# Ledger of designs, part 12: VH-VL binders against C2 domain-containing protein 3 (C2CD3)

Target 1, 169 residues: C2 domain-containing protein 3 (C2CD3), of Homo sapiens (Human) (q4ac94r1171to1339)
Amino acid sequence: SSGLLDVGLRYRRSPRTAEGVLAARTVSISVQIIRACGLQAAAKALAEREPALQFSATVGVNASVTTHLSFLPQGEQRRTHPVACSFCPEFSHHVEFTCNLVTQHCSGEACFLAELLEFAEVIFAVYHENTKSASDIISIESCKEYLLGVVKVPTKELLIKRSGITGWY

## First folded at step 24 (VH-VL; from z6 with heavy chain V54I)

Design p6
Fold by OpenDDE, look of step 24:
Structure p6 (fold): chain C 169 residues (1-169), chain A 121 residues (1-121), chain B 111 residues (1-111)
Amino acid sequence: as target 1 above (169 residues)
Amino acid sequence: QVQLVQSGGGLVQPGGSLRLSCAASGFTFDNYWMSWVRQAPGKGLEWVSGINSIGDTHYGDSVKGRFTISRDNAKNTVYLQLNSLRAEDTAMYYCAKGSWRYLYSGYFDYWGQGTLVTVSS
Amino acid sequence: DIQLTQSPSSVSVSVGERVTIDCKSSQSVLYNSNNYLNWYQQKPGQAPQLLIYYASTRESGVPDRFSGSGSGTDFTLTISSLQAEDAAVYYCQQWYSTPYTFGQGTKLEIK
């Protein structure tokens, strides 16, 4: 609920010669996930509905952050490694998203990256991995993760600044 | 075992409303993208709506402004509120589970049994 | 919206024969080497069932005779040796962007 997710956004041209013409027309959006603070309050709030989280809400959560750019296919998600037993985890995680400078709009018209960035956002979701669920080796898919918080950052600022967009609450 | 059990369909007059329910079990419901897909009699599949694990909603153009997807994680249930129903909304409605457990997943690995919605005067 | 067009719309094939169903998208559904296209099978009176995801990966429990291929805008579902139980309608589906869309379906009948 109430917490700080310290992140950084920047972009640069990163043409990849190996992929041909399209590779020459790409930009890399770099996302830095630095740290999250105030996760105890979120954990306690969840623990009111989920008694299994009472212990974690007291001692610390196992936090990971999933990142998605809203204008990319939904499958293009990235996730940090989990940081164990902390209410203020430091991730020091860096991820790069390759974006086309020009893409096809749903209408078939050409759409420039700048147009996409004007209305797009970066979505961060902070999850807690329950250690009790993780111990159930039977199915990785059965491991329940709890959503601690969501942060959405508009990408329009990247139209003005190439880097230095950090710190979101 | 993953199960999706649907309810709430029926016959309704044009302009009427219905609420569909899909009760999920056998997986960590909270983490998954859920969708509704419909099929008019003798026709193909049409994606109607989706809701991800953080509550963001998406809709097909044909139902925007009329349909509302929601979820109750405490009840492991996804809903579809159908308002301002039209004859062309007549279809078998399926709830479908996304296969990705973080934010989004666009392929549906499990489906409900279907709920028939008939809009007729 | 991304339109998917399947061909043929219907086909009748004998048991043991090879069947191919094509799906063409109005725009590329390829991103970072991932093809956001799936295949479903719907038997009469049943809900659809996932066969293939990411264009070529078989869902667990799907027989080996089913395979998916293609990339970008052109995709193919192949049944190497048709069985009687494969009589169904097959759909391709993209999730490159919302709204998700399906092909019109291909009805496969057994001779």
Scores: ipSAE 0.813, ipTM 0.916, lowest interface PAE 0.7, mean pLDDT 91
Fold by ESMFold2, look of step 24:
Structure p6 (fold): chain C 169 residues (1-169), chain A 121 residues (1-121), chain B 111 residues (1-111)
Amino acid sequence: as target 1 above (169 residues)
Amino acid sequence: QVQLVQSGGGLVQPGGSLRLSCAASGFTFDNYWMSWVRQAPGKGLEWVSGINSIGDTHYGDSVKGRFTISRDNAKNTVYLQLNSLRAEDTAMYYCAKGSWRYLYSGYFDYWGQGTLVTVSS
Amino acid sequence: DIQLTQSPSSVSVSVGERVTIDCKSSQSVLYNSNNYLNWYQQKPGQAPQLLIYYASTRESGVPDRFSGSGSGTDFTLTISSLQAEDAAVYYCQQWYSTPYTFGQGTKLEIK
């Protein structure tokens, strides 16, 4: 499917302690999920196989975005609130992923954050959320969600650009 | 209710290939991580492979490059293609459902009945 | 890879007794406040069943006699007032990073 997602990624170092030394060896990867556009094409394609989406594909979707930094544990995903009835939603959402500068292995080997970022990515999945209760009688889910699209932004440019990465994807 | 019905096991020669399938029902299959976990006779559990809702695949070290996980969301089915089989791949293979709807889940709340793969001459 | 080591490997106990099973991780499975460790029960001839996730959260339908504790690298599954149907093999499993790994298992027998 098709669409664009406007996002920003920034590196932020933890502040130094009151004792004047760096007490924490962590940094934050700041992720901004600003807005999306062009979601109608994805919604129409999905509606060809999902009849429940036919109305939303003509008037607007209830979009939300799930984000994950590829080397963190899977349960550390973050999600925006849905923005109702739009093909160009404005999320204005901010998340922080805390990362260690050095990760130790049981063999004694160290892995620097820069090595992880060289091949890592921030993954964004855009969903339409059906806010009407429809499937809860037999289903284990409280709401039905439909994947509209996926965006993967490589993190390697954070190694070079101190101001971060921003733009449409 | 959630059901995972497995098929495709059997006896195969070393170096051979086999395809396992796992048909799902009772949940919105498209939204969930699916995994394969195996258990050699008399041995413990070994995670083999996983595939998330967006199609990203993950493999255990012992099978990487030889096994391929895939999913067909239209058929609510996850597959495991086993290539270049070795005697040590002999095991009961379980299909397992992740418990969290988002991109990934690493704890498995529902399991299939298992299918036996035997690799011997 | 993260290795999980369980102890004991096997235990034989009577109905009504308390059993503890330990799981030691080769590296921490804690991120922020979340411990990425699960416990499963596998009865003879059956598929595994989820008992505990996030180290201490009991899965729906699991009896209160099962509890999990620990953090970082050291985890414990406790079975209070053992019942005959608890005879099984118990596995810990980490999902901190791929490849996901299981402990070698602890066989629990009823005398």
Scores: ipSAE 0.492, ipTM 0.799, lowest interface PAE 2.3, mean pLDDT 84
Fold by ESMFold2, look of step 26:
Structure p6 (fold): chain C 169 residues (1-169), chain A 121 residues (1-121), chain B 111 residues (1-111)
Amino acid sequence: as target 1 above (169 residues)
Amino acid sequence: QVQLVQSGGGLVQPGGSLRLSCAASGFTFDNYWMSWVRQAPGKGLEWVSGINSIGDTHYGDSVKGRFTISRDNAKNTVYLQLNSLRAEDTAMYYCAKGSWRYLYSGYFDYWGQGTLVTVSS
Amino acid sequence: DIQLTQSPSSVSVSVGERVTIDCKSSQSVLYNSNNYLNWYQQKPGQAPQLLIYYASTRESGVPDRFSGSGSGTDFTLTISSLQAEDAAVYYCQQWYSTPYTFGQGTKLEIK
């Protein structure tokens, strides 16, 4: 259960363009996924029930991170490339989510982005990619992926912190 | 091949409880959103509940507070606990697999055979 | 919640003819270039089957005569040359946000 993810979140207002006011009605939530550490404990816990993971739990995992902003459609996830054979991967990855300042969340009711951010989260899921199994077993998936851990970072501090949110989680 | 095998339906009095089960095989169960969708006799489809790969749960308005979805990844099984049942809950209940990995839900590419729940006084 | 309204409620059409079924959403289900709208077919006594996802992409094994179109709030399922086995109830479904919702269904009968 021990592992940490070094991330940063920032609120960015869309630059004004010569085209007009419509561009000013969108903002970007910028997410930095810097690095992780301490993934061996999670890998060993999985290997207790997944024998195929025993080698990776000893030598290193092929880690990648998915990122999702909780009020956006679930298909709007972003994913890092995997970092091979490490329990302390460096991702140095940037993702950006475009958000409208005003959205329609309920029928007949406008919902401001600030109201969504008050209760929203950025969800980070860390996976091990088993790029090719040593087994002869045919799978319907192109490769097997295993969840190593989940980090949820509340977005409410973006409402008050101009420099954004950063740190280990 | 992907299979979703359901069990646990039956006849129940109003105010009663049931637990529905859906045993999955042929895919990496841990990575997928699972849902329950119901259909009252002669009526359309109603999404009831969903649970993503990390255990976050979601409910339709008509069942929130009464139904509980859960998953046991070690057993490749999703459950729906039906409490405080009403006549309006009489329906065929389907479990359905989300078609994409991780946190994706959405379009349901595989469905169980259905389990009938009848709530009758 | 996002309400989906289908039209017509039912239709009776001859084999070989073209059928269109509309689905109107109370809110846009478009984010960037993705429409979070699916279509399902349900034959009598069976579970639903996925036909179309992301508004216009056919699921593997679905015949070419099925097509989806539309964006934002207005969507259409088209069967270009109806076959006898297409008699079913058709549903649109959004997965833009929870709670996910279905249209009320369109019953398609063969004359």
Scores: ipSAE 0.445, ipTM 0.777, lowest interface PAE 2.5, mean pLDDT 84
Fold by OpenDDE, fold request of step 27:
Structure p6 (fold): chain C 169 residues (1-169), chain A 121 residues (1-121), chain B 111 residues (1-111)
Amino acid sequence: as target 1 above (169 residues)
Amino acid sequence: QVQLVQSGGGLVQPGGSLRLSCAASGFTFDNYWMSWVRQAPGKGLEWVSGINSIGDTHYGDSVKGRFTISRDNAKNTVYLQLNSLRAEDTAMYYCAKGSWRYLYSGYFDYWGQGTLVTVSS
Amino acid sequence: DIQLTQSPSSVSVSVGERVTIDCKSSQSVLYNSNNYLNWYQQKPGQAPQLLIYYASTRESGVPDRFSGSGSGTDFTLTISSLQAEDAAVYYCQQWYSTPYTFGQGTKLEIK
């Protein structure tokens, strides 16, 4: 199936301060997650395998988006707040990643952020939170979330301009 | 409680194939990163492969092109297909659960009981 | 790949004594304020068990005598007062990037 995820990416250097030498060597990358469309088709497709989602597939999903930059440690993920009961959620959310201007590649060699961004991608995963599937109110991790779709976008494309990305997996 | 129950090990000749299974319970399986870690007899731990909630797979260099990790969320099961087996693949294979949900989690809070794979002529 | 080297490879210590195990990474596993390094304990005939994650956070149920410290490339697992049940092999592990890698292990024996 296919849908639309409207996203953007901006970066800015941290201001140089006399006390913050490390900050002067970092860039803040802001990933903007604006809106998603076409989530009903994804929900319906999923509901064919998950009968518990049939209701949500008709009335609306509780969507959140998890983002990750491919060149950052895997633990560096950011998630939007969920938007309740919508197939076209508007998130208007910014997720921030602090990046070093110069980093060490896995090979041990120094690499500039610009080089990383040339070959990197941003992963967007859209999830539906089914509140009825919460097995334990005490543990947030016990609440089952369903993957509605995934979009992977080259960072070089996002740096050029704001873009709407079409595609669900 | 979280449980990881493994199966599918055994004795196989070089060049042969095996399929390992790890059945998970006690947590929302499809939201978590799952991995396989192996340990040759008398040796240390080696990360073999991992698969996240979106189906992205990762492999150690020693097994790339020969091993395939997959998951069946409907069955709460992660698999490891072992092809073109070599003597050096002989090891106890552990299924491991990542502690963090969504895309990735690199620390393993629960482990299976292990499955022995022996590659010998 | 990121290589982890533990020291010592083996050590024998009496009950009640302090034990330190070091782990050195070939490159920094620090990002922002998070160190992507974990410690595991593996007792004979058992699967590994998580002790410490993010270099210094104890897993639930782990005794207070276990602690992790360090940052960047140098890390240490400390057992403040060794108990008989602590006889095991200890491993550090990084998840800064794939492939994940383990140290070679440190075998801790009780005198």
Scores: ipSAE 0.823, ipTM 0.915, lowest interface PAE 0.6, mean pLDDT 91

Design p6
Fold by ESMFold2, fold request of step 27:
Structure p6 (fold): chain C 169 residues (1-169), chain A 121 residues (1-121), chain B 111 residues (1-111)
Amino acid sequence: as target 1 above (169 residues)
Amino acid sequence: QVQLVQSGGGLVQPGGSLRLSCAASGFTFDNYWMSWVRQAPGKGLEWVSGINSIGDTHYGDSVKGRFTISRDNAKNTVYLQLNSLRAEDTAMYYCAKGSWRYLYSGYFDYWGQGTLVTVSS
Amino acid sequence: DIQLTQSPSSVSVSVGERVTIDCKSSQSVLYNSNNYLNWYQQKPGQAPQLLIYYASTRESGVPDRFSGSGSGTDFTLTISSLQAEDAAVYYCQQWYSTPYTFGQGTKLEIK
């Protein structure tokens, strides 16, 4: 409702595999976080409830994006560097998620990557970061990250699309 | 400085409902994963539920469909709605803070004092 | 679901002795050189406390006599010189995937 994110997802076989059994049985899900727009509308909506955002909603936000592939361990989320003072930031950020083609189930039974991708998502969360300066050290207001928007992209189309998935979400 | 203060427990009949609350202070509540972990009397720990900073919810198998986790960021509070209670839900319920600020965290650095729920028939 | 099995279930040892507690996972909890396994201590009448995360990283304020090791499916918590205040139940916990799961616990008693 308040921002759009231009992303790309691609299923990629790794031609230059490292030596070893694990490397030979792995593929990559490449995630491109290209750019965003519509962040002013998101910032203005939040500023109605949060006065600390009123300045940023007028001049620009310090946007960063966190991303996670839903079936990977929770600690494997990744984050872009913030892009300062913009409502249409360009991230040009690339993330590789290494995945095993076969994952053991809890009883030792196999679970194929295709089964995971059928129901999985790549989750993107866009934050504004208030960065403290030396002049703000005395401030009563603490540094805080504000959620501007969430984008979830299903991975199931990677099972049928040769070139991957790209577009605005 | 981090505090998690729990309330809402008690004695209920099978099939009844309760809502547990966990009020947080000393950290930026909005940005953290929050979880509930329970411990039946004389038993080990069981993860019950978690909710991330964007509101996505996750549940243990034994409570799916009966329990609902939610958060109110304006009140710095996480809730667990317990419905269709069974005798095996009798436990001490702890709320726990995840350590990681982004979407998810699976290691819990701060825990509430615990809230006892007793389901007796 | 990932099952964690601890051994021993109980141990009674003297102050100053070295204690090891093992945790075995039903499947690997390793991804990109990160082991998604934690250790908690629960003293009588208290909530659990985090000791070790990512298999071997000590939480702040945890004494250096506690150490974690292992990888993949096999993990060990070591107390190098036991103190009286270490009497507790110790749990391993995986966070590789939901539902998160705990080992059944190891009760450590002082002789």
Scores: ipSAE 0.471, ipTM 0.790, lowest interface PAE 2.5, mean pLDDT 84
Fold by OpenDDE, look of step 26:
Structure p6 (fold): chain C 169 residues (1-169), chain A 121 residues (1-121), chain B 111 residues (1-111)
Amino acid sequence: as target 1 above (169 residues)
Amino acid sequence: QVQLVQSGGGLVQPGGSLRLSCAASGFTFDNYWMSWVRQAPGKGLEWVSGINSIGDTHYGDSVKGRFTISRDNAKNTVYLQLNSLRAEDTAMYYCAKGSWRYLYSGYFDYWGQGTLVTVSS
Amino acid sequence: DIQLTQSPSSVSVSVGERVTIDCKSSQSVLYNSNNYLNWYQQKPGQAPQLLIYYASTRESGVPDRFSGSGSGTDFTLTISSLQAEDAAVYYCQQWYSTPYTFGQGTKLEIK
C-alpha cells in the first residue's frame, strides 16, 4: 500500500526546572505530524479481512498516529489526537520528546545525542479507532484499534529536510 | 476475562526444533505487545523474545538466530519457533501480555500457564 | 544489557514483620521522570504475577502492604506486614531497553 505522511522535525531547548541539573542536559525534539493521505486504500484492504471496517472504509476513518524514537525507552511513545472521519486527516499536531544530550545506550556506553540521531529512526504508526468494536471488559484502553500503515524514517533524513514521506507497511 | 492458553513443548534432542503457541482471549490481541519469558528449573526468569503490534521483533542475545517469534492476529495467537535447541534451553516457557495497547509495554499483567521444554540426549 | 542485582537472595521473616527487598541496576532506568522498573511475585508452581510497575505504582488487586520505591539505579520492594501467603520468589525487571532483564530473584520464606 502507498500513502503520504507529512512530517517535520525541529529542536527546542525546553529545560524542565523540576529536574534541576538534568534540565541543562536535555533538548526537546518536536515532531510535527501534519497530514496523512491515502488512508482509504489501506482501510479498504483491511476491510476485506475485517467486515466491521466496511463502513469506515467508505465514509472515513478515525485516524491517529503513534510516534516513537528508536533510541528512546520503548515507553516513550507519543500519540496524536484522533481526526474523525477522514481519509486525508490534517493533524496539525506536535509531539515532544525530551532527549538527553548524553545518554547510556543499551551497551552501557555513553553516547552523544548527535551520534544517536545519525543511526536512529522515527517510527510512525497510523491507526483507525473503531468505537463500535469496544467489546472488551478490561478498560477503555482495550478498545480495538486497526493498524492502517507503518512508516519508518531515518532520523538523519529528518534532520536534513522537512518533507513528506510516502508509503506504508 | 483475559486468558493466555499455551500449548506445544515437550522433550527434544539437542539440535532439534519445537514450536510453542499461546492463544489469547478477553482483550484486543492485535494491539498489544506479546513476549515469551523462560525459567530454567530452579532458576530465575529470563526474557526471551517480544513482538509488538506492528510486527517488530526483539530477542534476547542467548536465542538470537535460533528462535523466531511471530503472531497471527486472526487467530489471536503468538508463536515461538525454537530451532537448534541446546541443553541450556531447557526451561518452563511463559507467554506474557504487555499491559497497555501501545507499541511497547514492558510490564506484563497477564501470563500463560507455562509449557515445559526439555532438551536432552 | 542492563543487569539487575537483588539483595538479599533469600530471607526468612515472621508473620507481621516488615520486609524489604532491594534491586540495583547497572545503569539508570529513569527517563523523563519514569522509572522503567517492575516487581513480580512468583509462588511455587505458578506463573509470575505483576505487583508494581513504574517503580511505585501498585497493580490492581495487589494488597496495600506491598509498595515500591526508589529511582534511577536503586529500588526497593517493601512488605509492611508480612502475611503467610506472601511466601514466594520476588523479581525486579527493567524495560528501559531490550533485552528486558530480570533480577536473580529473592526467595522470601515465612518463619
Scores: ipSAE 0.827, ipTM 0.914, lowest interface PAE 0.6, mean pLDDT 90
Fold by OpenDDE, fold request of step 27:
Structure p6 (fold): chain C 169 residues (1-169), chain A 121 residues (1-121), chain B 111 residues (1-111)
Amino acid sequence: as target 1 above (169 residues)
Amino acid sequence: QVQLVQSGGGLVQPGGSLRLSCAASGFTFDNYWMSWVRQAPGKGLEWVSGINSIGDTHYGDSVKGRFTISRDNAKNTVYLQLNSLRAEDTAMYYCAKGSWRYLYSGYFDYWGQGTLVTVSS
Amino acid sequence: DIQLTQSPSSVSVSVGERVTIDCKSSQSVLYNSNNYLNWYQQKPGQAPQLLIYYASTRESGVPDRFSGSGSGTDFTLTISSLQAEDAAVYYCQQWYSTPYTFGQGTKLEIK
């Protein structure tokens, strides 16, 4: 659970046309995943209960980050490329999530994006890819991923700060 | 081969408790969204709860505050703790695997055999 | 919650015939060109089996006579040529948002 992730969130007012009346106006939330640090401590902690991580905990992890916006469909996930053999991986990854300015809440009521952002968060899950954990090399999903840490960044500040949200979390 | 083997369940009085278990094999359990879906006798399917790879939990409105989903990755097992059981909780409970890894996967490609929970006086 | 309504609730069809089952969502389950709607088949005494995901993608091992179509709020499961083994209850399911919800089911019987 230890370690830090350097990320940036920006609200970009670049409207796009989308299908449907309610989705006619969209904006993008830019997520920048810059770098991580302190992943060795996380790896060592995991290695205490998972011997397969002993080697990686000493030489370096193969880290990737999965990102999700809490108010978007759960299938809308983005993943960085893995950075090999590093406890301080430099991702320099940029991803944009298209968001409707007006959407329909699960209650059936229409709501503005601002209302969603007030209570939403961006979830970052940092994983280590261990190729030795693969029981079946013919399937990508047969390779076990180890959760190194989770970062959740509230999006409410995007409503106020034009410069966005940046920093270590 | 992917397998989900369920256990637990049975007959319980209203207000009672049960714990359901679902032991997974044949895939990297830790990385997958796991869910419970129930089916009352002669009725349709109802999603009950889900837990993802980071431990975040979600519940249907009908069970919030009474049911608790959890997972033990060391045992490749997902659990459903059923508290304050009501007659309307009587159902076949299925464990279901999300199709892809990482956080959420809302289509279930594998299911357990089901565990019957009967709440009756 | 997002409600899914299937039609018909039950249908009896002869082998070899075309069958269509509709699923209507109370709100759109379309986002970024992805329809968060799935179809399942459940035979008596068995757990559900995934047929279609993302509205139109057939699960591996599912016969090609099964197909899904639709977008937004209106979806259809089609069996091009009904086989005897297709007798079952079919469910649509959305995962656009939690809680996930299912349609009430369509019972398909062989005439």
Scores: ipSAE 0.866, ipTM 0.931, lowest interface PAE 0.6, mean pLDDT 92
Fold by ESMFold2, fold request of step 27:
Structure p6 (fold): chain C 169 residues (1-169), chain A 121 residues (1-121), chain B 111 residues (1-111)
Amino acid sequence: as target 1 above (169 residues)
Amino acid sequence: QVQLVQSGGGLVQPGGSLRLSCAASGFTFDNYWMSWVRQAPGKGLEWVSGINSIGDTHYGDSVKGRFTISRDNAKNTVYLQLNSLRAEDTAMYYCAKGSWRYLYSGYFDYWGQGTLVTVSS
Amino acid sequence: DIQLTQSPSSVSVSVGERVTIDCKSSQSVLYNSNNYLNWYQQKPGQAPQLLIYYASTRESGVPDRFSGSGSGTDFTLTISSLQAEDAAVYYCQQWYSTPYTFGQGTKLEIK
């Protein structure tokens, strides 16, 4: 709740590919994860109950962003590289989510991508990867992630805005 | 050692309510998808509900609107509030842990031992 | 919702035999080379245990005699040399979309 993410969403046809045939019925939702700011307030709030974060809340977090398009299989998450020791990281990350224009239900009814986009959202979760201080490397928790914030951007505006959706969230 | 310790089951009349609890240990609970799966006596498995690390909730069709999943990360505990109970909700209820490396996980590597909920007049 | 149908519903076989259990999905559970289908084993009086995830990846500690195969809508669990302790009910489960669903189960008995 204390930070902002600068993101963009665009509707795109699949890039030209050697397979050619697949592009006829598929499109991409292009997601740009540009940068964040204001992460120190989020880190300080979290550090009040997580003593391991006190140092990072003072000097900078190792931020990464996980993103997911809500109607795709939940395991189809994407993640930026981490940006070390910053409260205003620059990610400059681009993600493509391949979508079918039409899907068929077991009832035989078609479901169009536009119907999915009306109620869908792109979820962005910002994490701090706590690898700066030496942690116990013999445990599974040696690469702990701490949630700094969540941004959800509805996709319904893609049905109207030809240039896409962009801005700080 | 991952452990899921369940509690809160029992006998209840139709229309009644119960709250199931699942206390987790041995992993960083905050980062994990947690689910409830039930099994009526002599029947197969039915996925009931799931909740991710950011609090987004998902429900099976048969329980949507009646059951509520929630989590308390300070207590490492996931809850299932069962409302408007019906005889067909009688089942063994399992809590299950998803993968720690994903925001979502639909495969369950660790399970609690189950708690029985019986809905009978 | 995605419906999963297992076959056979039950089977009775001898130790050392090869057993196959099929799972058919009402819709494809394949996205971008990933099959969102799992297999579980449930012994009497116990919680289910994960055997296979992503259609073919064995969970840690699962014996090599268990293998998963298939893609899209058609999946198979194979037990290549049946052991007495393999008597259980086996379930496929999809996690392509919520609500997640299970097959009706296949009961495996030892003669």
Scores: ipSAE 0.402, ipTM 0.773, lowest interface PAE 3.2, mean pLDDT 83

